# Designs tried in a protein design chat: VHH binders against Protein FAM237B (FAM237B). Part 11

Target 1, 88 residues: Protein FAM237B (FAM237B), of Homo sapiens (Human) (a0a1b0gvd1)
Amino acid sequence: DFEFQKGVLASISPGITKDIDLQCWKACSLTLIDLKELKIEHNVDAFWNFMLFLQKSQRPGHYNVFLNIAQDFWDMYVDCLLSRSHGM
Short names: E, the ipSAE of ESMFold2; O, the ipSAE of OpenDDE; V2, 0.75 times the mean of E and O plus 0.25 times the DockQ between their complexes.

## First folded at step 9 (VHH; framework vhh_7yz9_2)

Design n1 (from f3 with K98V; at its last look DockQ between E and O 0.04; V2 from the best seeds 0.00; counts 0 for: pae O 9.9 > 2, unsure alone 63.6 < 65, placed apart)
Fold by ESMFold2, look of step 9:
Structure n1 (fold): chain B 88 residues (1-88), chain A 121 residues (1-121)
Amino acid sequence: as target 1 above (88 residues)
Amino acid sequence: QWQLVESGGGLVQAGGSLRLSCTASGFTFSSYRMGWYRQTAGNEREWVAFIYSGGSTTYADSVKGRFTISRDNAKNTVYLQMNSLKPEDTAVYYCAAVTYTLGSVTSYDYWGQGTPVTVSS
């Protein structure tokens, strides 16, 4: 559920445009599973379900982890967009 | 007004080590992705490593296992620890900072002036 995925990120990047690049979104999600060595299934839905869990957790350390991953995701995603096209 | 200043370059024998430093001023360092690039004469700058604002690191295949990028946000400094240096690592090394406009895909790259590294056999 792509709209669910966008909603999870809204707390840190509420200006996400409606023209999301799905290739970049998928690639960055899967890359972060690898880079952060997350113990989840290697698929986009699993990544964003994990992000929601961290975001909504009562444990203060979980929210910090959420923020770190979300910030890295956004930076990588913007890089991906720029490398594919400047014209939109 | 932003500034990036590299240091730590020099001449070193193959198999040796160097640590490069890049100190930033004029922007909020902790929120930016930082990276290292290198350039040999007559070639484009080559990506070496990134460290993202959240701490994730990525490396070019040619330096994996030998180089380590790190950052100290309290000192506004990014480091590149270069071990097991080879003659092909000879280059001018540049640090870079990347920012983006909020709600946009536009990004602005900021570059240091470079620090030369020479690895001799």
Scores: ipSAE 0.011, ipTM 0.319, lowest interface PAE 9.5, mean pLDDT 79
Fold by OpenDDE, look of step 9:
Structure n1 (fold): chain B 88 residues (1-88), chain A 121 residues (1-121)
Amino acid sequence: as target 1 above (88 residues)
Amino acid sequence: QWQLVESGGGLVQAGGSLRLSCTASGFTFSSYRMGWYRQTAGNEREWVAFIYSGGSTTYADSVKGRFTISRDNAKNTVYLQMNSLKPEDTAVYYCAAVTYTLGSVTSYDYWGQGTPVTVSS
């Protein structure tokens, strides 16, 4: 559910619009699983379910981890968009 | 029996450097993401840096370019090299072992007792 995924980030990133590049979105999600060595299934849905878990967690520090991964995602996503634009 | 013991904290002048160490025991150190957090009285503990089992690192924006996290799996030790220290870096620094698993979502955070860092103006 892509709308669900956008909703996870919308609370902290107002820059997320309806016009999402799905290729960049998926690629960045999967890449972060590896870069952050997340112990989850290697798919986009698993990544965002994990992000939701961190976001809603009551354990201290989990929200900060969520913010960190979210920021990295956004940075990578924007970079992906720019790279695709230059590669056209 | 999981145990983390921090060391290296102390008083340092602004612009100075400090190296924290955290020695782990009671678990397979090399299999876990290790991190540093810091906390001031009355505030929530904030993450500073993580180093994953594969050696990749991530940093809070406030410490990027100044702090370096590293690990020595042979010594079961994680380090935090802190350079260009600022008064706002003053806090108790905690070492943590962290693991996340989705499905039967598992989250483990093991903490040391902390080591205080004071940066004077």
Scores: ipSAE 0.007, ipTM 0.229, lowest interface PAE 9.9, mean pLDDT 85
ESMFold2 (binder alone), look of step 9: mean pLDDT 78; pTM 0.776

Design n2 (from f3 with A97R Y108F; at its last look DockQ between E and O 0.50; V2 from the best seeds 0.00; counts 0 for: pae E 6.3 > 2, unsure alone 63.2 < 65)
Fold by ESMFold2, look of step 9:
Structure n2 (fold): chain B 88 residues (1-88), chain A 121 residues (1-121)
Amino acid sequence: as target 1 above (88 residues)
Amino acid sequence: QWQLVESGGGLVQAGGSLRLSCTASGFTFSSYRMGWYRQTAGNEREWVAFIYSGGSTTYADSVKGRFTISRDNAKNTVYLQMNSLKPEDTAVYYCARKTYTLGSVTSFDYWGQGTPVTVSS
């Protein structure tokens, strides 16, 4: 269920997809719904279904939105991982 | 070898506006979260605003509604539009980049030289 998202993250940071941190993944997904004011249900499955919709859309503007959200997700997720690694 | 160069600071009366700019070089600007901090004499640097690489923005409560951060990736520049300035906004403003060493535990902010802002009365 994370296979698509891992592909995007791997192209930006190839080594990070080995061990997904589910706490960070969920927190960043939900946070991004709020920051981008997405008009979807506030849950992780809804977020990633929306991301798949944007990627599969034939509208070029939708793909640009997909890329911008994916980049923000990556930034937040890496920051979350680093914060947890320092605490562990 | 990378640099952040701030500009646009100065003296302004309360209620006025300033636009700060920060031009980056030596790194892939579009891939990084950029932001602004400020520092008053004798205090720690205070976070002001961040703009994520994908364009999402966040603000400190003290500046929400008055300050706007934006970026122009084609010009490698991040901006801080400061409106309705108050004397408590007086500080040296620093441009910052959040960075990581991929796959490691190291993270830290990079800083420019700062641009002073003084708000009178």
Scores: ipSAE 0.022, ipTM 0.409, lowest interface PAE 6.3, mean pLDDT 77
Fold by OpenDDE, look of step 9:
Structure n2 (fold): chain B 88 residues (1-88), chain A 121 residues (1-121)
Amino acid sequence: as target 1 above (88 residues)
Amino acid sequence: QWQLVESGGGLVQAGGSLRLSCTASGFTFSSYRMGWYRQTAGNEREWVAFIYSGGSTTYADSVKGRFTISRDNAKNTVYLQMNSLKPEDTAVYYCARKTYTLGSVTSFDYWGQGTPVTVSS
């Protein structure tokens, strides 16, 4: 559910409410599972459930982890968009 | 007002190691992806490594397993640890700021002046 996933990120990135490139969104989500060595299932839903968990967690440091992953995601996502727009 | 200052370049023998540093000023360092490019005379500048603001890293295939990029946000510094250096690694190495920010799709790179690395056989 991309609307749900957008909702997770929208609080810190209002621009995400715009049209999403689904291919880039999925690819970046999965890539981050590997790059961050997240101990979750290797699928997009698991990633964003994990992100929601971190965002809502009251444990110290979890929100910062959320922000870091969210920033990495955005950077990768924008790169993907630009690459696709250039035919790469 | 933004500034990137590279250091650590020099002459090293093949198989040797070198550590580059890039100190940033004039912007919120921790909010930006930082990276390294390299360029030889007459060639295009090529991407070497990037470290995202959240700490994830990516590397060009040519340097994977040999180079490590890291950052110290408290020092506004990004590093490039270069091990097992080869003559083909000889180049001017440039520090770069990638201007992607959360919620923005603007993308341009800001560069330092570069630091030369020479790997001899």
Scores: ipSAE 0.397, ipTM 0.744, lowest interface PAE 1.1, mean pLDDT 89
ESMFold2 (binder alone), look of step 9: mean pLDDT 77; pTM 0.769

Design n3 (from f3 with Y108T; at its last look DockQ between E and O 0.10; V2 from the best seeds 0.00; counts 0 for: pae E 2.3 > 2, placed apart)
Fold by OpenDDE, look of step 9:
Structure n3 (fold): chain B 88 residues (1-88), chain A 121 residues (1-121)
Amino acid sequence: as target 1 above (88 residues)
Amino acid sequence: QWQLVESGGGLVQAGGSLRLSCTASGFTFSSYRMGWYRQTAGNEREWVAFIYSGGSTTYADSVKGRFTISRDNAKNTVYLQMNSLKPEDTAVYYCAAKTYTLGSVTSTDYWGQGTPVTVSS
């Protein structure tokens, strides 16, 4: 559910409400599972379910982890878009 | 490519402390994760602690409260402060970096050669 995933980041990046590149979105999601050594299933849905879990968690530190991953995702996603726009 | 060089390993008594260092050199990539693994002979390499580009840290359950990972950007060095060491912490400790290459959504892994840590009972 792509719309659900966009909703997770909407609070930190208003730009996410725009049309997005699904290829970049999926690739970045999977790459971050590896980069962050997340102990989740290696698929896009699992990543965003995990992000939602962190975002809604009342456990200290979880929201900061959420913000950190979200920022990295956004940076990577924007880079992906720019690269594709330049034919890379 | 990055080159990672570990130092600080050695022999220490149980309850003692060590500080490992990992110095990175070479072409600088965005380092999304740097940290430490450890491995004993005949066993799989296990992750110990990571520090991420945003400054957050994570630790294996077995070292939480005893180990602290930090970095000095000016020195391109990551540290692992190991307190309250136990014999089961004995292993070769490897520095690792997982970097993001600008213009790609793929990561690149870099490894050090390892530094041995021996904790005697």
Scores: ipSAE 0.253, ipTM 0.647, lowest interface PAE 1.6, mean pLDDT 88
Fold by ESMFold2, look of step 9:
Structure n3 (fold): chain B 88 residues (1-88), chain A 121 residues (1-121)
Amino acid sequence: as target 1 above (88 residues)
Amino acid sequence: QWQLVESGGGLVQAGGSLRLSCTASGFTFSSYRMGWYRQTAGNEREWVAFIYSGGSTTYADSVKGRFTISRDNAKNTVYLQMNSLKPEDTAVYYCAAKTYTLGSVTSTDYWGQGTPVTVSS
């Protein structure tokens, strides 16, 4: 559920309500599973369920891990968006 | 006010190694995606490696397994360890910094002046 996925980040940045490029969103989600070596199913829903778990966890440090991955995700996502208008 | 200063370039034999450094000042280094690009004469700059603010790394296919990017946020420094160098790695290497706020596509881009690397046959 894409609305759920956007909701996970909206708590950090309420302005994330603009149109989202689904291809970049999906690609960056899957890439981060690999780069962060996450022990989850290799699919977009699994990534965002894991992110929600970290975001809502009361364990010390889980929120910092959430923020770390969220920032990497956003940076990669925007790089993906910008690359679509470059190289031609 | 902001500055990116590259160092570590030079002349090296094929098969050798170099370590590039880029030290930042005038901005919050830990919030920026850092990267290395390279450029040969008459060509456009090409991407080499990125390291994101959270530590994730990505590499161009031509350098995977040979180059390693890393960062030290305490020293405001990003590194590029270049091993098994080939003549085709000869270029001017540029450090770059980029940042986005979550939910924004507006970026701030900073570029270094470049450090030349020559790999002799």
Scores: ipSAE 0.336, ipTM 0.648, lowest interface PAE 2.3, mean pLDDT 86
ESMFold2 (binder alone), look of step 9: mean pLDDT 79; pTM 0.785

Design n4 (from f3 with S104D; at its last look DockQ between E and O 0.79; V2 from the best seeds 0.00; counts 0 for: pae E 3.2 > 2, unsure alone 62.6 < 65)
Fold by OpenDDE, look of step 9:
Structure n4 (fold): chain B 88 residues (1-88), chain A 121 residues (1-121)
Amino acid sequence: as target 1 above (88 residues)
Amino acid sequence: QWQLVESGGGLVQAGGSLRLSCTASGFTFSSYRMGWYRQTAGNEREWVAFIYSGGSTTYADSVKGRFTISRDNAKNTVYLQMNSLKPEDTAVYYCAAKTYTLGDVTSYDYWGQGTPVTVSS
């Protein structure tokens, strides 16, 4: 559910309410599982459930991890969009 | 005024190692994707490695397993550790900073002046 996933990120990026490129969204989500070596299932839903978990966690450091991953996600997502717009 | 200053370039033998540094000033370093590009005369600039603001790294296939990008936000510096260098790695290496606006598909780039790397066979 991309609407749910957008909701997770919306707290940091209100602009995410805009239309998203589903292909880039999915690809970046999966890529970050690998790059961050996240110990979760390798699927988009698992990634964003994990993100929600971190966001809502009261454990020290979890929110910072959430912010770092969220920032990387957005950066990568924008890179993906720009690459596609250039025919890459 | 923003500035990116590369250092560490030079001449090295094939199989050798070199460590490039890029020090940034004039902007919030930690908010930027930092990266390295390289360019040879007559060719387009090609990306080598990125380290995103959240710390994730990515590499061009040609340098995977040999190059490592890292950043020290306290020093406003990004590094490129280059191991197992090959003659084909010879190029001018450029440091680049890129910022993204959350929720908006916009970005802005800053570039250094480059540092030359020559790998002899």
Scores: ipSAE 0.725, ipTM 0.871, lowest interface PAE 0.6, mean pLDDT 92
Fold by ESMFold2, look of step 9:
Structure n4 (fold): chain B 88 residues (1-88), chain A 121 residues (1-121)
Amino acid sequence: as target 1 above (88 residues)
Amino acid sequence: QWQLVESGGGLVQAGGSLRLSCTASGFTFSSYRMGWYRQTAGNEREWVAFIYSGGSTTYADSVKGRFTISRDNAKNTVYLQMNSLKPEDTAVYYCAAKTYTLGDVTSYDYWGQGTPVTVSS
């Protein structure tokens, strides 16, 4: 659910609800599963369920991990947007 | 004022190794994506490797398996370990720092002056 996925980041950056490139969003989500070696199913919904878990966790340090992955995701996503616009 | 200072470039034989360093000052290093680009005469700069603030790394296909990017936030330094060098790796290598605000495409970009690398046959 894409609205769910956007909601995970919108709670810390409300402006993220602007027009979203779905191809870049999906590609970056899957790439981070691989790069971070996450022990989850290799699909976009699994990635964002994991992100929500970290965001809502009461365990010390989980929110910092969430923020680090969220920033990496956003940086990769914007790089993807610029690459598609330039390469189209 | 911010600075990015590259070092470690030079002349090396094909098959050899070099380690590039880039030391940052004047901004919060740990919050930035760091990267290396390279450029040959008459061509646009091309990306080589990025290391994101959260530790994720990405590489251009031409260097995968041969180059490793890493960072030491305590020293405000990013490294590029270049192994199994080929003559086609000859270029000026530039360090770059970039960050985006979450939810915004506005970026803050800093560039070094470059360090030359020559790989001889």
Scores: ipSAE 0.284, ipTM 0.632, lowest interface PAE 3.2, mean pLDDT 85
ESMFold2 (binder alone), look of step 9: mean pLDDT 78; pTM 0.783

Design n5 (from f3 with F27S T28I S31I Y32N; at its last look DockQ between E and O 0.66; V2 from the best seeds 0.00; counts 0 for: pae E 5.0 > 2, unsure alone 63.8 < 65)
Fold by ESMFold2, look of step 9:
Structure n5 (fold): chain B 88 residues (1-88), chain A 121 residues (1-121)
Amino acid sequence: as target 1 above (88 residues)
Amino acid sequence: QWQLVESGGGLVQAGGSLRLSCTASGSIFSINRMGWYRQTAGNEREWVAFIYSGGSTTYADSVKGRFTISRDNAKNTVYLQMNSLKPEDTAVYYCAAKTYTLGSVTSYDYWGQGTPVTVSS
């Protein structure tokens, strides 16, 4: 569900689609499960389903949690992409 | 006019504590992460701790449990609380910030001037 996963993040910042790196995307998703101690299955789909849940929740505070995790994800993902730069 | 200003360095005895601070001032677009590197003479800078804009923190293995990084986003300030200092922590500590254009993978690393920390036996 990579395309679904990208859609969830689009509410924070649209990424450059040609720069998407599946290895970085997966690694950052799994790392955030650990760093945030999320009580979900340790896999990428579970992470993004949880993110969608937070994004769509009407409970106060859930959207703020979503924003914090999404911002961390983007920051880590960009770091990962640059470390794996493709020369031109 | 982007500027990172460090403070809090100095001389301390082993086992002691110091608190470093770093404030980003000037024209700021977006700060991906802020944190600290350190450098001893003749060596490359090594990362110490980062805090991401969403609040997650990461630490080098050599400082885990002894150093704590925190952030005040309203002031664009990051703090490094250094406890249980060891002589091996002696270095010049550099504040670093990574910025990016929103929605882009282009980013830049910015450095402060450095604040010396000396831990004596």
Scores: ipSAE 0.109, ipTM 0.497, lowest interface PAE 5.0, mean pLDDT 78
Fold by OpenDDE, look of step 9:
Structure n5 (fold): chain B 88 residues (1-88), chain A 121 residues (1-121)
Amino acid sequence: as target 1 above (88 residues)
Amino acid sequence: QWQLVESGGGLVQAGGSLRLSCTASGSIFSINRMGWYRQTAGNEREWVAFIYSGGSTTYADSVKGRFTISRDNAKNTVYLQMNSLKPEDTAVYYCAAKTYTLGSVTSYDYWGQGTPVTVSS
């Protein structure tokens, strides 16, 4: 459910409402599971459920973790889009 | 807008180590991605390592396990720790920064002047 996933990220990047490149979106989601060593199932839905959990958690530090991962996701996603548009 | 200044290049024997530094003219918090490219004479620049604003790092396959990219926010500096250097790592290393317009795919690229690295056999 990309609309759900976009909703999670929209809290920090309103511009995410634009058309999504499915390939870049999925690839970046899975890559971050590995790079951040997240203890979750290795799939896109699990990643964004985890992001939602962090975003709404009342536990100290969770929101900062959310922001950190969200920043990397956005940067990587845009980077992926640019690479694809240049044929790289 | 952004000025990048590299340092730390030089001559080193195979198996040795170097640490490159790249200092930005402003706060690196405003930079979405910083990293390193390298180029040899007559060849195109190749990507080496990136660090994103959230701290995630990525590496070209040729340098994985040997190079480490990191940053010091207080110094507005990104580092490339290069261990187990090989002659094929010989190149001019360029620092690069990329900024995105929030909510769009518009980007801007900035480059340093380059620092030479020579690895002898």
Scores: ipSAE 0.739, ipTM 0.879, lowest interface PAE 0.6, mean pLDDT 92
ESMFold2 (binder alone), look of step 9: mean pLDDT 78; pTM 0.787

Design n6 (from f3 with T101K T106E; at its last look DockQ between E and O 0.74; V2 from the best seeds 0.00; counts 0 for: unsure alone 64.2 < 65)
Fold by OpenDDE, look of step 9:
Structure n6 (fold): chain B 88 residues (1-88), chain A 121 residues (1-121)
Amino acid sequence: as target 1 above (88 residues)
Amino acid sequence: QWQLVESGGGLVQAGGSLRLSCTASGFTFSSYRMGWYRQTAGNEREWVAFIYSGGSTTYADSVKGRFTISRDNAKNTVYLQMNSLKPEDTAVYYCAAKTYKLGSVESYDYWGQGTPVTVSS
């Protein structure tokens, strides 16, 4: 559910109401699983379920991990958008 | 008021190692993707490595396994450890900072003046 995934990130940035490039969104989600060496299934749903888990966790440090991954995701996502807009 | 200052460049033999540093000032370092680019005369600037604001790293294929990018937010410094250097790594290396606004496609770029790296065969 893409709207669900968008909602998870929207809790950090309400400005994410803009149209989303699904290809970049998916690619960045999967890439971060590898880059962060996340111990989850390698799919977009698993990534955002994991993000939701971290976001709502009461364990110390989990929210900071969520924020770091969320920031990396957005950085990568914007990079992807810019690259595509430039024909790269 | 922002500034990026590279250091650590120089002459090194093939197979050798070099560590570049880039110190930032005048902005919130931790909010930026930091990266290294390199450029040779007459060629376009190419990206080498990025370390995102959340700490994830990525590398150009040509440097994977040889270069390591890292950052020390307390020192406002990003590093590029270059091992197993090759003559083709010879270039001016530039430090770059990019910040992204969450929920927006807006980004802002800042560049250093560059530090030369020469790898002799």
Scores: ipSAE 0.453, ipTM 0.758, lowest interface PAE 0.9, mean pLDDT 90
Fold by ESMFold2, look of step 9:
Structure n6 (fold): chain B 88 residues (1-88), chain A 121 residues (1-121)
Amino acid sequence: as target 1 above (88 residues)
Amino acid sequence: QWQLVESGGGLVQAGGSLRLSCTASGFTFSSYRMGWYRQTAGNEREWVAFIYSGGSTTYADSVKGRFTISRDNAKNTVYLQMNSLKPEDTAVYYCAAKTYKLGSVESYDYWGQGTPVTVSS
């Protein structure tokens, strides 16, 4: 569920749930599975379930990994948004 | 005061290799996506590669398989290993630190002065 996916990042940036481009969101999620070589199913829900696991984990370092992946995702996502605004 | 200093450029024969370095100061290097851009005379600057703060790497199609970006956070340094160089790789190469504030399109950008690379036929 897309509402679930948005909720994972909303905990660290509540405004993130506004004006989300679904195409860019999905593309960047799948791209990170590939770039990080994550051992999960290749779909968007699997990526965000993994992110939630890291976010809620009590193990040392998991929250920092979550934040690092979230920042990588956001940089990719914003680049995607800006590329789509050209030529509209 | 922030600073990005590139080095490693020069003249090289086609098929050869160069390694570019960029050392950062004055900002939290490990928190930034680092990248390389290049610019040829008469053209706009083009993106070459990024290495993300989380370690992911992305490349322009024209350099995939030939160039490798890497970083050493302990040394505040980003590298571009350039192999199998072609005359079309001739350009001034710029180091950049570029990231967006999470949840926003507000950007934080720092640029180096550039290091020239010439690849002879």
Scores: ipSAE 0.610, ipTM 0.801, lowest interface PAE 0.8, mean pLDDT 88
ESMFold2 (binder alone), look of step 9: mean pLDDT 78; pTM 0.787

## First folded at step 10 (VHH; framework vhh_7yz9_2)

Design q1 (from f3 with S53T; at its last look DockQ between E and O 0.71; V2 from the best seeds 0.61)
Fold by OpenDDE, look of step 10:
Structure q1 (fold): chain B 88 residues (1-88), chain A 121 residues (1-121)
Amino acid sequence: as target 1 above (88 residues)
Amino acid sequence: QWQLVESGGGLVQAGGSLRLSCTASGFTFSSYRMGWYRQTAGNEREWVAFIYTGGSTTYADSVKGRFTISRDNAKNTVYLQMNSLKPEDTAVYYCAAKTYTLGSVTSYDYWGQGTPVTVSS
């Protein structure tokens, strides 16, 4: 559910509601599971469910982890978009 | 008045190690993806390693397992530990900073002047 996934980030960045590139979105989601060594199932839905969990968690440090992953995701996502637009 | 200043380059034998440093000033370091590129004369600049704002790292295939990028936000410094160096790693290494606005597809880049690395066989 792409709209659900966008909704996870929309709370901290309304700009995410615009159209997204599905290929970059999925690729970056999966890549971050590996880069962050997340102990979750290796699929896009699991990643964003985990992100939602962190976002809503009341445990100290979880929100900061959410923000770090969210920032990495967006950095990677934008890099993906720009690379594709340049034929890279 | 932003600035990126690389250091640590030099001459090293194949199989040796170097540690590059890049110190930033004039911008909010912690808000930037930091990275290293390298370039040889007559060729295009190629990316080597990135460390994203949230701390994730990524490497070019040619340097995976040999190079390690890290950052110290308190020192506004990004590092590149280069182990098992090869002659083909010879290049001018450039530090780069790139910032993204969360929720936006805009970005902004800064570049250092470069530090030369020469690996002899």
Scores: ipSAE 0.662, ipTM 0.841, lowest interface PAE 0.7, mean pLDDT 91
Fold by ESMFold2, look of step 10:
Structure q1 (fold): chain B 88 residues (1-88), chain A 121 residues (1-121)
Amino acid sequence: as target 1 above (88 residues)
Amino acid sequence: QWQLVESGGGLVQAGGSLRLSCTASGFTFSSYRMGWYRQTAGNEREWVAFIYTGGSTTYADSVKGRFTISRDNAKNTVYLQMNSLKPEDTAVYYCAAKTYTLGSVTSYDYWGQGTPVTVSS
């Protein structure tokens, strides 16, 4: 399932690193459900299924929404990584 | 050359309001999350708020409910509406543009020169 989640981003950023911090990944996925008020189950797999839906949708503009959320996710995720490493 | 230019700072009475603006040029504004930091003399710069490329917002606990960040991509401008100001909000406020390359921790960061805000009792 995590390979599925990474696969969604790999389509626009080949070579996404294997050393993903699962704690930050999960926290940022769940936070975006709340911040974007997404109408999905509050869990990580639901978020990435929604991202895949946007990525593959034939409706105009869904791919742009996918790209915006993906960038927001990554920015939030990296901030999370840096905050955790700072305390170590 | 890129630029971030803050404006709207000044002297305001406690309980008052102030609206900061930051106008960007020389980079693709819509591709960056935008944020505000603040710094008091002798202290480290502290994060205040971010607005992400898709419009999501996050705030430091000390300003939640009092400050509102917004952006206008057509004008390359980010705003910070500051309400119910307290003397502890006195600082130089800095605009920042920050994004990471997907799949990497490599960042592209731009900073403004700052706009001073003084909240008097």
Scores: ipSAE 0.501, ipTM 0.764, lowest interface PAE 1.2, mean pLDDT 87
ESMFold2 (binder alone), look of step 10: mean pLDDT 80; pTM 0.798

